VH-VL binders against Putative ATP-dependent RNA helicase TDRD12 (TDRD12). Designs and how they scored, part 23

Target 1, 87 residues: Putative ATP-dependent RNA helicase TDRD12 (TDRD12), of Bombyx mori (Silk moth) (q1xg89r1618to1704)
Amino acid sequence: LSKPKICWSQNKNTVKLKILIAGIEDYKLKIEDRAVAFSANHCDVEYGFKLELYGVVDVNKSRHSNKGQYVLVTMTKLMCRNWLALT
Key: E = the ipSAE of ESMFold2; O = the ipSAE of OpenDDE; V2 = 0.75 times the mean of E and O plus 0.25 times the DockQ between their complexes.

## First folded at step 18 (VH-VL; framework fv_namilumab)

Design Y2 (from X4 with heavy chain E55S; at its last look DockQ between E and O 0.82; V2 from the best seeds 0.85)
Fold by OpenDDE, look of step 18:
Structure Y2 (fold): chain C 87 residues (1-87), chain A 121 residues (1-121), chain B 107 residues (1-107)
Amino acid sequence: as target 1 above (87 residues)
Amino acid sequence: QVQLVQSGAEVKKPGASVKVSCKAFGYTFTGHWMHWVRQAPGQGLEWVGWINPNSGYTKYAQKFQGRVTMTRDTSISTAYMELSRLRSDDTAVYYCARWDEDWDFGAFDIWGQGTMVTVSS
Amino acid sequence: DIQMTQSPSSVSASVGDRVTIACRASQDISSYLNWYQQRPGKAPQLLIYASSSLQSGVPSRFSGSGSGTDFTLTINSLQPEDFATYYCQQYDWFPYTFGGGTKLEIK
């Protein structure tokens, strides 16, 4: 599997990931309490990753969507504080 | 002074091809994705496709797959859209539009003036 | 694809009036919604981004609100130059889609 490029940003309440696969159509993404997993096939390349998150997120208040130029994952933190790292 | 300037109106026969240009001024051309949106007379807006001016990567609406080609010339900050096998229902104003985004937003903040393409027998 | 439905399709108003235009998404799009103004014979122009943020240079009489599926564009104290067609546009899910437009005409 190839690991796609990932960018991330945060505020005290949320962590956002940009999975930088432009033009992707179908993908699988699973958000767990302390992990996020992604898989997709794009242009005959298999992409995937599973990240163990620095902190715990509220799965029910988290979402993801295909923005076309990237997949955006917005995760809500259980603890309202900045993370020292993504993982 | 940020603006997009498109080429002039075109009149084509069915089956012909048309190539519209869009020149960018006042910003880093390769720093923004360029989209194309068309509008048939009296109708709404329809997304055609995008190009990453930096890489040249393109994505087109399924409706136009096989007929549309988007390119760019970074040396002159110009994007191009070519539509082939023209039909009467391709008659529309074609716009190039710059996409600007951050973590919290995205929008077509700059539009070309539009290029009218008329397809008629 | 996400369907965007605007209402009304057309509205007549007078200078000084307050006008409200609605946009509904077929599914929850959070706040990933923009509003554009298109004057007759001109290209669209960005008015509001991220549902409620006013684009630089746009008069404060324009405002946007809403999240999820229901959004509203409001024009307070309508001016002559505001008679145009307005479009909403979602960018939560690719491909981007536009509403059918609302034509604001002079009464």
Scores: ipSAE 0.910, ipTM 0.960, lowest interface PAE 0.5, mean pLDDT 97
Fold by ESMFold2, look of step 18:
Structure Y2 (fold): chain C 87 residues (1-87), chain A 121 residues (1-121), chain B 107 residues (1-107)
Amino acid sequence: as target 1 above (87 residues)
Amino acid sequence: QVQLVQSGAEVKKPGASVKVSCKAFGYTFTGHWMHWVRQAPGQGLEWVGWINPNSGYTKYAQKFQGRVTMTRDTSISTAYMELSRLRSDDTAVYYCARWDEDWDFGAFDIWGQGTMVTVSS
Amino acid sequence: DIQMTQSPSSVSASVGDRVTIACRASQDISSYLNWYQQRPGKAPQLLIYASSSLQSGVPSRFSGSGSGTDFTLTINSLQPEDFATYYCQQYDWFPYTFGGGTKLEIK
């Protein structure tokens, strides 16, 4: 199971995660209170990962989208403060 | 001065193909993804596809899949779009446009002057 | 694909007027929306990115607002050079799509 390259950024309210796979068509993305999971089959390669997050996110105010060059995950933090790390 | 300069107007008959060029000036050509957008006379804008000039990776809008090919030559900082099996409803101005992105916010910040492709008779 | 609907399709106005142009997305696109100006016979030019941020060199009489599905472009105190066609464009979901355009004409 291949792990795609990821990068992330934050402010005190939001964590953003880029899943660096270009041209993906179908993927599964699940956001839970303290976890995010990704899976996809792209160009006959199966990708996937699950991250245990540093802090708690508000699932109902979190979203994801296919930007073309990457998949973007935007997670709203429950507590308005910077995380020390992603996980 | 950052600029995209396209090849000149083309007149084609149905069934022919056309290849439009787009030369980049004033920036690192491989540092930005290049898109192609067309506009039929008096109509709106329609996305055709994109190429990563660094890798050559492409993706096309579904309606053009199988008829369009996008390429580039990094030695002359030039992108190309070739459209085959032309028909009259392919008559349009074809633009190249640079996609510029700051982390997750992007836009077409530089456009070529456009290339008119007329398919008739 | 995400459908972008602009209204009105055309508007007639005078120099000095205030004009608003609407753009509606078929689904939530957050703030991933741009505005472009196209003068007759010219290529489009970027005006607004990230729904509300002015591109370098764009006059402050232009402003953008909105998030989610409903967006507006406002032009305060129209100038002669502002008579053009305006397009919105989303980039939340690939492929990127444009609105049908709004033509701003001299009354």
Scores: ipSAE 0.800, ipTM 0.926, lowest interface PAE 0.8, mean pLDDT 93
ESMFold2 (binder alone), look of step 18: mean pLDDT 93; pTM 0.949

Design Y3 (from X4 with heavy chain Y57W; at its last look DockQ between E and O 0.78; V2 from the best seeds 0.82)
Fold by ESMFold2, look of step 18:
Structure Y3 (fold): chain C 87 residues (1-87), chain A 121 residues (1-121), chain B 107 residues (1-107)
Amino acid sequence: as target 1 above (87 residues)
Amino acid sequence: QVQLVQSGAEVKKPGASVKVSCKAFGYTFTGHWMHWVRQAPGQGLEWVGWINPNEGWTKYAQKFQGRVTMTRDTSISTAYMELSRLRSDDTAVYYCARWDEDWDFGAFDIWGQGTMVTVSS
Amino acid sequence: DIQMTQSPSSVSASVGDRVTIACRASQDISSYLNWYQQRPGKAPQLLIYASSSLQSGVPSRFSGSGSGTDFTLTINSLQPEDFATYYCQQYDWFPYTFGGGTKLEIK
């Protein structure tokens, strides 16, 4: 199971995750209170990962989308504080 | 300083092919993805496809699959779009456009001047 | 693909007028919406990104607003150089799609 390159960024309210797979057609992404899971088959390569997050996110205020050059995950923090790390 | 300069207007017959060039100036050519967008006379903007100039990856709108090929030559900072089996409804201005991207920003920030392609007998 | 619907298709206005142009997305695109201006015979130019942020060098008479599915571009005091066609474009979900355009003509 190949793990795609990821980058992340945050402010007090949000954590953003870039999943660096360009031109993806389909993917599965699940956001849970303390986890995010990704899977996709792209160009005959099977990608996937599951991250246990540092803090808790509000699933109902979190989203994801295919930006073309990457998949962007935007997660709203339950507690408005900076995390020390992504996981 | 930053600009995209396209090749000149073309007149083609139905069934022919056209290849439009787009030369980049004033920025690192491989640092941004290049898109092609067309506009038929009196109509709106239509995305054709993109190329990653660093790696050469391409993706095309479904409408153009099998008829469009996008390439680049990094040694001269130039992108190309070739459209084959031309039809009258391919008559349009074809633009190259640079996609600029950052966490809070994404846009076509630089456009070529456009290349008019006219398909007529 | 996300459909972008602009209204009106055309509007006639005079210098000094306030003009509002609407753009609707077929699904929630958050604030990932751009506005472009295209003067006759010219390539499009970026005006506004992220729904409401002015691109560098764009006059403050231009403003954008909206989030989700409904967006507007407002020109507060129309100038002669503003007579052009305006396009919205979403960049939430690839492929990026454009609205059909709104042609702003001098009355």
Scores: ipSAE 0.751, ipTM 0.909, lowest interface PAE 1.0, mean pLDDT 92
Fold by OpenDDE, look of step 18:
Structure Y3 (fold): chain C 87 residues (1-87), chain A 121 residues (1-121), chain B 107 residues (1-107)
Amino acid sequence: as target 1 above (87 residues)
Amino acid sequence: QVQLVQSGAEVKKPGASVKVSCKAFGYTFTGHWMHWVRQAPGQGLEWVGWINPNEGWTKYAQKFQGRVTMTRDTSISTAYMELSRLRSDDTAVYYCARWDEDWDFGAFDIWGQGTMVTVSS
Amino acid sequence: DIQMTQSPSSVSASVGDRVTIACRASQDISSYLNWYQQRPGKAPQLLIYASSSLQSGVPSRFSGSGSGTDFTLTINSLQPEDFATYYCQQYDWFPYTFGGGTKLEIK
C-alpha cells in the first residue's frame, strides 16, 4: 500500500487536505471525529492511509471532493484554534 | 507580459487529425497546469482535458478518451492538443487556458486567443 | 457531472444599468465557482474567482456572490464594453463544467 503525497492547510475553523493523486476517479474516504482514512487504486497502484488527527472535527460539517488534479478534504474543527500539527 | 499564443486556424476532412499548439510566455511553463477548452460555433464552453507540463500527466474528458492526446515540449514552453478521427461536430474554437491556483481556489486566468478547427467534407 | 444552469440565457440592458446574472449548480459546490466574460470573437476572460473574489485588473463594477448552489454575478452601471456573454464555471467536482452562458445585449 502506497501513501500518496499529502499537503494541508488550516485556519481557525477548518483543516484542508490535498491528496495529490492526479487523474484519480474512484476512491474511498472516511472522516471520523479524530481520523481520516483514504483508499484508492490508480494506474495499478494501491494507495491508502489513515491519519489520526491532532484535534477533533465535526464529521457532519466536513466534506470532500475530487478536483481532478487532487482530492480535497475539508474538515471543520470542533475547537476554533490552530493545530500545532496535522497529526 | 503573460500570454498564451496558439497556432492558426485549421481546415480538416472527417477522419483526419489536427494538432493545435499553445506557446506560453511570461511565466514558468511547468508551474501551471494547462487545460484545453473548446467552443462550437454559437455554443458554450466545453472542457476537453488538462496536462501537467512538469510531469506530463494528462486527463481527458470521457467524451474524448481515445481520440485526444495532450503533450508538451518544456524546452519551448509549448503545449499541444491532438484530436484524431475528426468529425463535423468537432468543429469549434479550441482554447488553451492556464490554471492558476491559490491553494484550493483556482481559475483559468490566462487564455490563448483560440484556434478555429473546421471539419467538413 | 455537475450541471450548471445560468439564467437568463439572454438579457437586454442599457449603458448605466445594473444587471444580475444567476448561476445554479446541481449540487453544493461550496465557493468553487468562477465567472468569465467573453466578448464577440474573443477568448474568455476571468472576472471573478472563488465565487466573490475580483480578478486583478477587473473593474470594481463587477461583483460575485453566493455559495452552495446559487451564485450571482452583478454588474453595476454597465459600460459599452460589458456587452458580452458571461459564463459560470465550477471546479468543486471533476470534471470542470460551465454554465450555458448569458448573453448581455444592448437594448
Scores: ipSAE 0.915, ipTM 0.964, lowest interface PAE 0.5, mean pLDDT 97
ESMFold2 (binder alone), look of step 18: mean pLDDT 93; pTM 0.950

Design Y4 (from Y1 with heavy chain M34L Q62K; at its last look DockQ between E and O 0.90; V2 from the best seeds 0.87)
Fold by ESMFold2, look of step 18:
Structure Y4 (fold): chain C 87 residues (1-87), chain A 121 residues (1-121), chain B 107 residues (1-107)
Amino acid sequence: as target 1 above (87 residues)
Amino acid sequence: QVQLVQSGAEVKKPGASVKVSCKAFGYTFTGHWLHWVRQAPGQGLEWVGWINPNEGYTKYAKKFQGRVTMTRDTSISTAYMELSRLRSDDTAVYYCARWDEKWDFGAFDIWGQGTMVTVSS
Amino acid sequence: DIQMTQSPSSVSASVGDRVTIACRASQDISSYLNWYQQRPGKAPQLLIYASSSLQSGVPSRFSGSGSGTDFTLTINSLQPEDFATYYCQQYDWFPYTFGGGTKLEIK
């Protein structure tokens, strides 16, 4: 199971995660209160990961999309504070 | 000065191929993804495909799959788009355009001047 | 694919007018929308990115607004150089798609 490269950024209200797989057609992304899980089969490579997040997110105000060069996950923090780390 | 300079206009017969070049100036060629967008006379913009100049990865719009090939030569900062088995509805201006991003916000910030490709019997 | 619908397809207006053109996405695209200006015989030029941010060198008479599915481009006090075709473009979900364009003509 190959783990894609990721990077992330934040402000007090949001955490954004980039999953650095370009040109993906299909993927599965699940956002939970304190976890995010990803899986995809792309160009005959199986990708996947699950991250336990540093803080709690509001699932109903979180989204994801295929930006082309990467998959973007935008998670709304439940408590508007900077996290010390992603996980 | 940042710019993209394309090869000159082409007139082709149906069934032929065309190869359009796009040379980058004033920025690191491998630092930005390059896209091709076409515009038929009097019509809107249509995405054709992209290339990542760093590793040569390409993706094409479904309608062009099997007829288009995008390549690059990083030593001369030049991208190419080749379209084969031309038909009259391929008559269009073909643009190369640089995709620039500010983390998650991107846009086509620099466009080539366009290359008119005319396909006529 | 996400369909982008622009309206109107053309507008006739005079210098000094305020013009608003609309762009509607077939699904929520957040603020991942750009506007381009294309003058006759020229390549498109980036006008607005991130739905409302002006590109460097773009006059302040241009403004963009909207989020989700409905977006507008507004030109305050129309100038002669603003007679062009305007395209919206989404990049929330690949492949990127353009609106059909709005041609702004002199009255």
Scores: ipSAE 0.805, ipTM 0.925, lowest interface PAE 0.7, mean pLDDT 93
Fold by OpenDDE, look of step 18:
Structure Y4 (fold): chain C 87 residues (1-87), chain A 121 residues (1-121), chain B 107 residues (1-107)
Amino acid sequence: as target 1 above (87 residues)
Amino acid sequence: QVQLVQSGAEVKKPGASVKVSCKAFGYTFTGHWLHWVRQAPGQGLEWVGWINPNEGYTKYAKKFQGRVTMTRDTSISTAYMELSRLRSDDTAVYYCARWDEKWDFGAFDIWGQGTMVTVSS
Amino acid sequence: DIQMTQSPSSVSASVGDRVTIACRASQDISSYLNWYQQRPGKAPQLLIYASSSLQSGVPSRFSGSGSGTDFTLTINSLQPEDFATYYCQQYDWFPYTFGGGTKLEIK
């Protein structure tokens, strides 16, 4: 599997991930309490990753969407505090 | 002085092809995704596709796949949209538009003046 | 695809009036919604991005609000140059889609 390029940002309440696969259509994404997993096929390349998150997120208040130019994952933190790292 | 300048109006027969150009001024051409949006007379706006001027990657609306080709020439900061097998319902003003994004929030902040493409027998 | 529904499709108003235009998304799009103004014979121009952020150079009489599925564009103290067609646009889910537009006409 190839790991796609990932960018992230945060505020005290949320962590956002950009999965930079432009033009992607179908993908699988699973958000867990302390992990996020992604898989997709695009242009004959298999992409995937599973990240163990620095902190715990509220799965039910988290979301993801395909922006076309990338997939955006927005995760709500259980603890309102900046993370020292993504993972 | 940031602007997009498009080529002039086109009149085509059904089955023909049209190629519209969009030249960027006042900003780094390869630094922004460029989209194409069309508008039929008296109608709303319809997304056609985008191009990443840096790598040349493209994505088209399903409606136009197989008929539209977007390209760019970075040496002259110009993007092109070619639409083939034209039909009457392709008659519209075609706009190029720059996408400006601040992390996850973006918008079409610069638009070309539009290019009228008329398809008629 | 996400459907964007604007209401009303047209509205008549006078200079100085307060005008409100609604935009509804077929599903939750968070705040990934933009508003554009298109004057007759001209290209669209960005007014509001991220649902409520005023684009630089746009008069403060324009404002946007809303999140999720329901959004509103408000024009306070309508000016002559504001008579145009307005469009909302979502980019939460590919492909980008526009509302049908709201034509603001002189009463």
Scores: ipSAE 0.915, ipTM 0.964, lowest interface PAE 0.5, mean pLDDT 97
ESMFold2 (binder alone), look of step 18: mean pLDDT 93; pTM 0.947

## First folded at step 19 (VH-VL; framework fv_namilumab)

Design Z1 (from X5 with light chain S30D; at its last look DockQ between E and O 0.94; V2 from the best seeds 0.86)
Fold by OpenDDE, look of step 19:
Structure Z1 (fold): chain C 87 residues (1-87), chain A 121 residues (1-121), chain B 107 residues (1-107)
Amino acid sequence: as target 1 above (87 residues)
Amino acid sequence: QVQLVQSGAEVKKPGASVKVSCKAFGYTFTGHWMHWVRQAPGQGLEWVGWINPNEGYTKYAQKFQGRVTMTRDTSISTAYMELSRLRSDDTAVYYCARWDEKWDFGAFDVWGQGTMVTVSS
Amino acid sequence: DIQMTQSPSSVSASVGDRVTIACRASQDIDSYLNWYQQRPGKAPQLLIYASSSLQSGVPSRFSGSGSGTDFTLTINSLQPEDFATYYCQQYDWFPYTFGGGTKLEIK
């Protein structure tokens, strides 16, 4: 599997991931308490990753959407503090 | 100043093709996604597609897939939209619009003046 | 696709009035909503981005609010140049979609 380029940002309450696959249509994404997994096929390339997150997130308050230019993952932190790293 | 300047109005017959140009001024052309949005007379706005001027990657609305082609010439900071197999309901003003994004929040902050494309027998 | 529904489709008001325009999304789009103004014969112009952020150069009488599915554009103390058509636009989900527009007419 090819790992797509990922950018991330955060505030005290939220971690956001940009999965930089422009033009992607179908993908699978699973947010868990302390992990996020992604898989997709785009232009005959298989993409995928599973990240163990630095902190715990509230799965029910987290979301993801396809922005067309990228997939955005918005995760709500269980603990309201900045992470030292994504993983 | 930041500006998008589009080519002039077009009159085409059904089945023909039209190619509209959009030249960018005042900013780094390859630094922003370029979108195309059209508006039929008296109607709302309809997203057509986008192009990444840096790599040339494109994505089109499903409605136009197979009929629209977006290209760019970075040497002259110009984006192109070509629509083929024209039909009467393609009659609209076609706009190029620059997408400006600050991380995950973005908007069409600069628009071309629009190009009227009329398709009639 | 996400459907954007604006209401009303048209509204009449007078100079100095307070006007509110509603935009509803068919599903939760967080704050990924923009507002545009289009004067007759002109291209759309950005007013509000990210639901509530005022675009540079736009008068402060314009404001946006809302998140999730319901959004509002408010114009305080309506000015003559404000009579135009207004569009909301979501970009939470590909493809981008616009509301049907709200035409603000002079009473």
Scores: ipSAE 0.878, ipTM 0.956, lowest interface PAE 0.5, mean pLDDT 96
Fold by ESMFold2, look of step 19:
Structure Z1 (fold): chain C 87 residues (1-87), chain A 121 residues (1-121), chain B 107 residues (1-107)
Amino acid sequence: as target 1 above (87 residues)
Amino acid sequence: QVQLVQSGAEVKKPGASVKVSCKAFGYTFTGHWMHWVRQAPGQGLEWVGWINPNEGYTKYAQKFQGRVTMTRDTSISTAYMELSRLRSDDTAVYYCARWDEKWDFGAFDVWGQGTMVTVSS
Amino acid sequence: DIQMTQSPSSVSASVGDRVTIACRASQDIDSYLNWYQQRPGKAPQLLIYASSSLQSGVPSRFSGSGSGTDFTLTINSLQPEDFATYYCQQYDWFPYTFGGGTKLEIK
């Protein structure tokens, strides 16, 4: 599986992850309490990854969207504090 | 300072093609994605497509797929939109617009003056 | 595609009035909504980004609010230059889509 480039940012309440694939039409994204999994087939390339997160997120308050230039994942932290790293 | 300047108005017959240019001033042309948006007379705004001017990657709205081509020439900081097999309902003002994004919040912060394309028999 | 519905489609108002313009998205778009002003014969201009953030150089009589599906643009103390058409635009889900516009006319 090819791994797309990712970037992330946070505040005390949220972690935001950008999956840097432009123009994607379909993808699968699963958020678990301490993991995020992504897969897509785009321009005949199969992309995928799974990240085990540094902290725990609230799955029901997390979302994702296709913003065109990237897929944005917004995860609500269960504990409101800064993480030392994404993973 | 930052400005987008478009080519002049065009009158075309059905079945013809038109190519509109958009020259960028006052910023690094390859640092922002360029979009095209059109507006039929008296109507609202409709997204046509985008180009990443650094890589040349493009994506078009489904209704224009197969009829629109977006290109650029980075040496003169210019984006182009070509629309083929013109129909009378393609009559519109065509705008180029720069997408500026602050991490996850973006907007069309700079627009060209617009290019009127009239398609009539 | 996300459908953006603006209301009202037009409004007549006097200088000094307070005007509110609504925009509703067909699904939750968080705060990924912009407002643009288009004066007659001119290109659109960015007014509000991120639902409520005022673009540089825009007068403070403009404000935006909302999240999720329901958004509002408010113009306090309407000025003669504010008579224009206003468009909302979402960018949560590609392709980006605009509302149908709200035309603000002098009463």
Scores: ipSAE 0.797, ipTM 0.926, lowest interface PAE 0.9, mean pLDDT 93
ESMFold2 (binder alone), look of step 19: mean pLDDT 94; pTM 0.953

Design Z2 (from X5 with heavy chain G31D; at its last look DockQ between E and O 0.92; V2 from the best seeds 0.87)
Fold by ESMFold2, look of step 19:
Structure Z2 (fold): chain C 87 residues (1-87), chain A 121 residues (1-121), chain B 107 residues (1-107)
Amino acid sequence: as target 1 above (87 residues)
Amino acid sequence: QVQLVQSGAEVKKPGASVKVSCKAFGYTFTDHWMHWVRQAPGQGLEWVGWINPNEGYTKYAQKFQGRVTMTRDTSISTAYMELSRLRSDDTAVYYCARWDEKWDFGAFDVWGQGTMVTVSS
Amino acid sequence: DIQMTQSPSSVSASVGDRVTIACRASQDISSYLNWYQQRPGKAPQLLIYASSSLQSGVPSRFSGSGSGTDFTLTINSLQPEDFATYYCQQYDWFPYTFGGGTKLEIK
């Protein structure tokens, strides 16, 4: 299972994760209280990962979208504080 | 000064092909994805496809799949769009546009001047 | 694909007027919306990115607002050079899509 490259950023209220796969047409993404899981089949390569997050997120206020050059995950933190790391 | 300069107008017959060029100036060509957008006379903007000039990766709108090919030559900072099996409803101005992105916020910040392609019998 | 609906399709206004142009997305696109201006016979030019951020060199009489599905472009105190067609564009979900345009005509 290939692990795509990722990068991330944050502010007090949100953490954003980029999944750096360009041109993906279909993927599955699940956001849990303290985890995010991704899977996709793209160009005959199976991608996937599960990250255990540093802090807790509000699943109902979190979203994801296919930006074309990458998949963007925007997670709303339950506690408005900067995380020391993504995981 | 950042610029995109396109090749000149073309008049084609149905069934022919056309290849439009877009030369980049004033920035590192491989740092930005290049898109192509067309506009039929008096109509709105329609996305055609993109190319990552660093790797040559392309993706096209489904409407154009099988008829369009996008390429580039990094040695001369030039992107190309070739459209085959032309028909009258391909008559449009074809633009190249640079996608510029600051982390997750992006836009077409620089456009070529446009290339008019007229398809008539 | 996300459909972008602009209204009105055209508007007539005078120099000095305040004009508001609307853009609605078929689903929540957060703030991932751009506005472009296209003067007659010219290529489009970026006005506003990220829903409300002015591109460098764009006059402050232009402003953008909105998040989610409903967005507006406002032009305060119209100038002669503002008579053009305006397009919104979403980039939350690939493929990127444009609104149908709003033509701003001189009255």
Scores: ipSAE 0.807, ipTM 0.928, lowest interface PAE 0.8, mean pLDDT 93
Fold by OpenDDE, look of step 19:
Structure Z2 (fold): chain C 87 residues (1-87), chain A 121 residues (1-121), chain B 107 residues (1-107)
Amino acid sequence: as target 1 above (87 residues)
Amino acid sequence: QVQLVQSGAEVKKPGASVKVSCKAFGYTFTDHWMHWVRQAPGQGLEWVGWINPNEGYTKYAQKFQGRVTMTRDTSISTAYMELSRLRSDDTAVYYCARWDEKWDFGAFDVWGQGTMVTVSS
Amino acid sequence: DIQMTQSPSSVSASVGDRVTIACRASQDISSYLNWYQQRPGKAPQLLIYASSSLQSGVPSRFSGSGSGTDFTLTINSLQPEDFATYYCQQYDWFPYTFGGGTKLEIK
């Protein structure tokens, strides 16, 4: 599997991930309490990753969407504080 | 000043092709995705596709797959949209629009003046 | 695709009036919603981005609000140049889609 480029940003309440695969149509994404997994096929390349998150997130308050230029994952933190790292 | 300048109006017959140009001024052309949006007379706005001017990657609306081709010439900061096998319902004003994004929030902050494409027998 | 529904499709008002335009998304789009103004014969112009952020150079009489599925554009104290067609646009989920537009006419 090829690991796509990932950018991330955060505030006290939220962690956001940009999965930088432009033009992707179909993908699988699973957000867990302390992990996020992604898989997709794009232009005959298999992409995938599973990240163990630095902190715990509220799965039910988290979301993802295909922005076209990238996939955005928005995760709500259980603890209202900045993370020292994504993983 | 930042602006997009498009080519002039086109009149085409059904089955023909049209190629519209969009030249960027006042900013680094490769730093922004360029989108195309069209508007039929008296109608709303319809997204056609985008191009990443840096790598040249494109994505088109499914409706136009196989008929539209977006390209760019970075040396002259110009984007192109070509639509083939034209039909009457392709009659519209075609706009190029710059996408400006601040992390995950973005918008079409600069638009070309539009290019009227008329398809008629 | 995400459907964007604007209401009303047209509205008549007078200079100085307060006008509210609604935009509804077929699903939750968070705050990924923009508003544009289009004057006759002109290209659209960005008014509001991220649901409520005023674009630079846009008069403060314009404001946007809402999140999720329901959004509102408000124009306080209408000016003559405000009579135009307004569009909402979502970019939460590809492909980008626009509302049908709201034509603001002079009463």
Scores: ipSAE 0.911, ipTM 0.963, lowest interface PAE 0.5, mean pLDDT 97
ESMFold2 (binder alone), look of step 19: mean pLDDT 94; pTM 0.953
ESMFold2, look of step 20: ipSAE 0.805; ipTM 0.928
ESMFold2 (binder alone), look of step 20: mean pLDDT 94; pTM 0.953
OpenDDE, look of step 20: ipSAE 0.911; ipTM 0.963

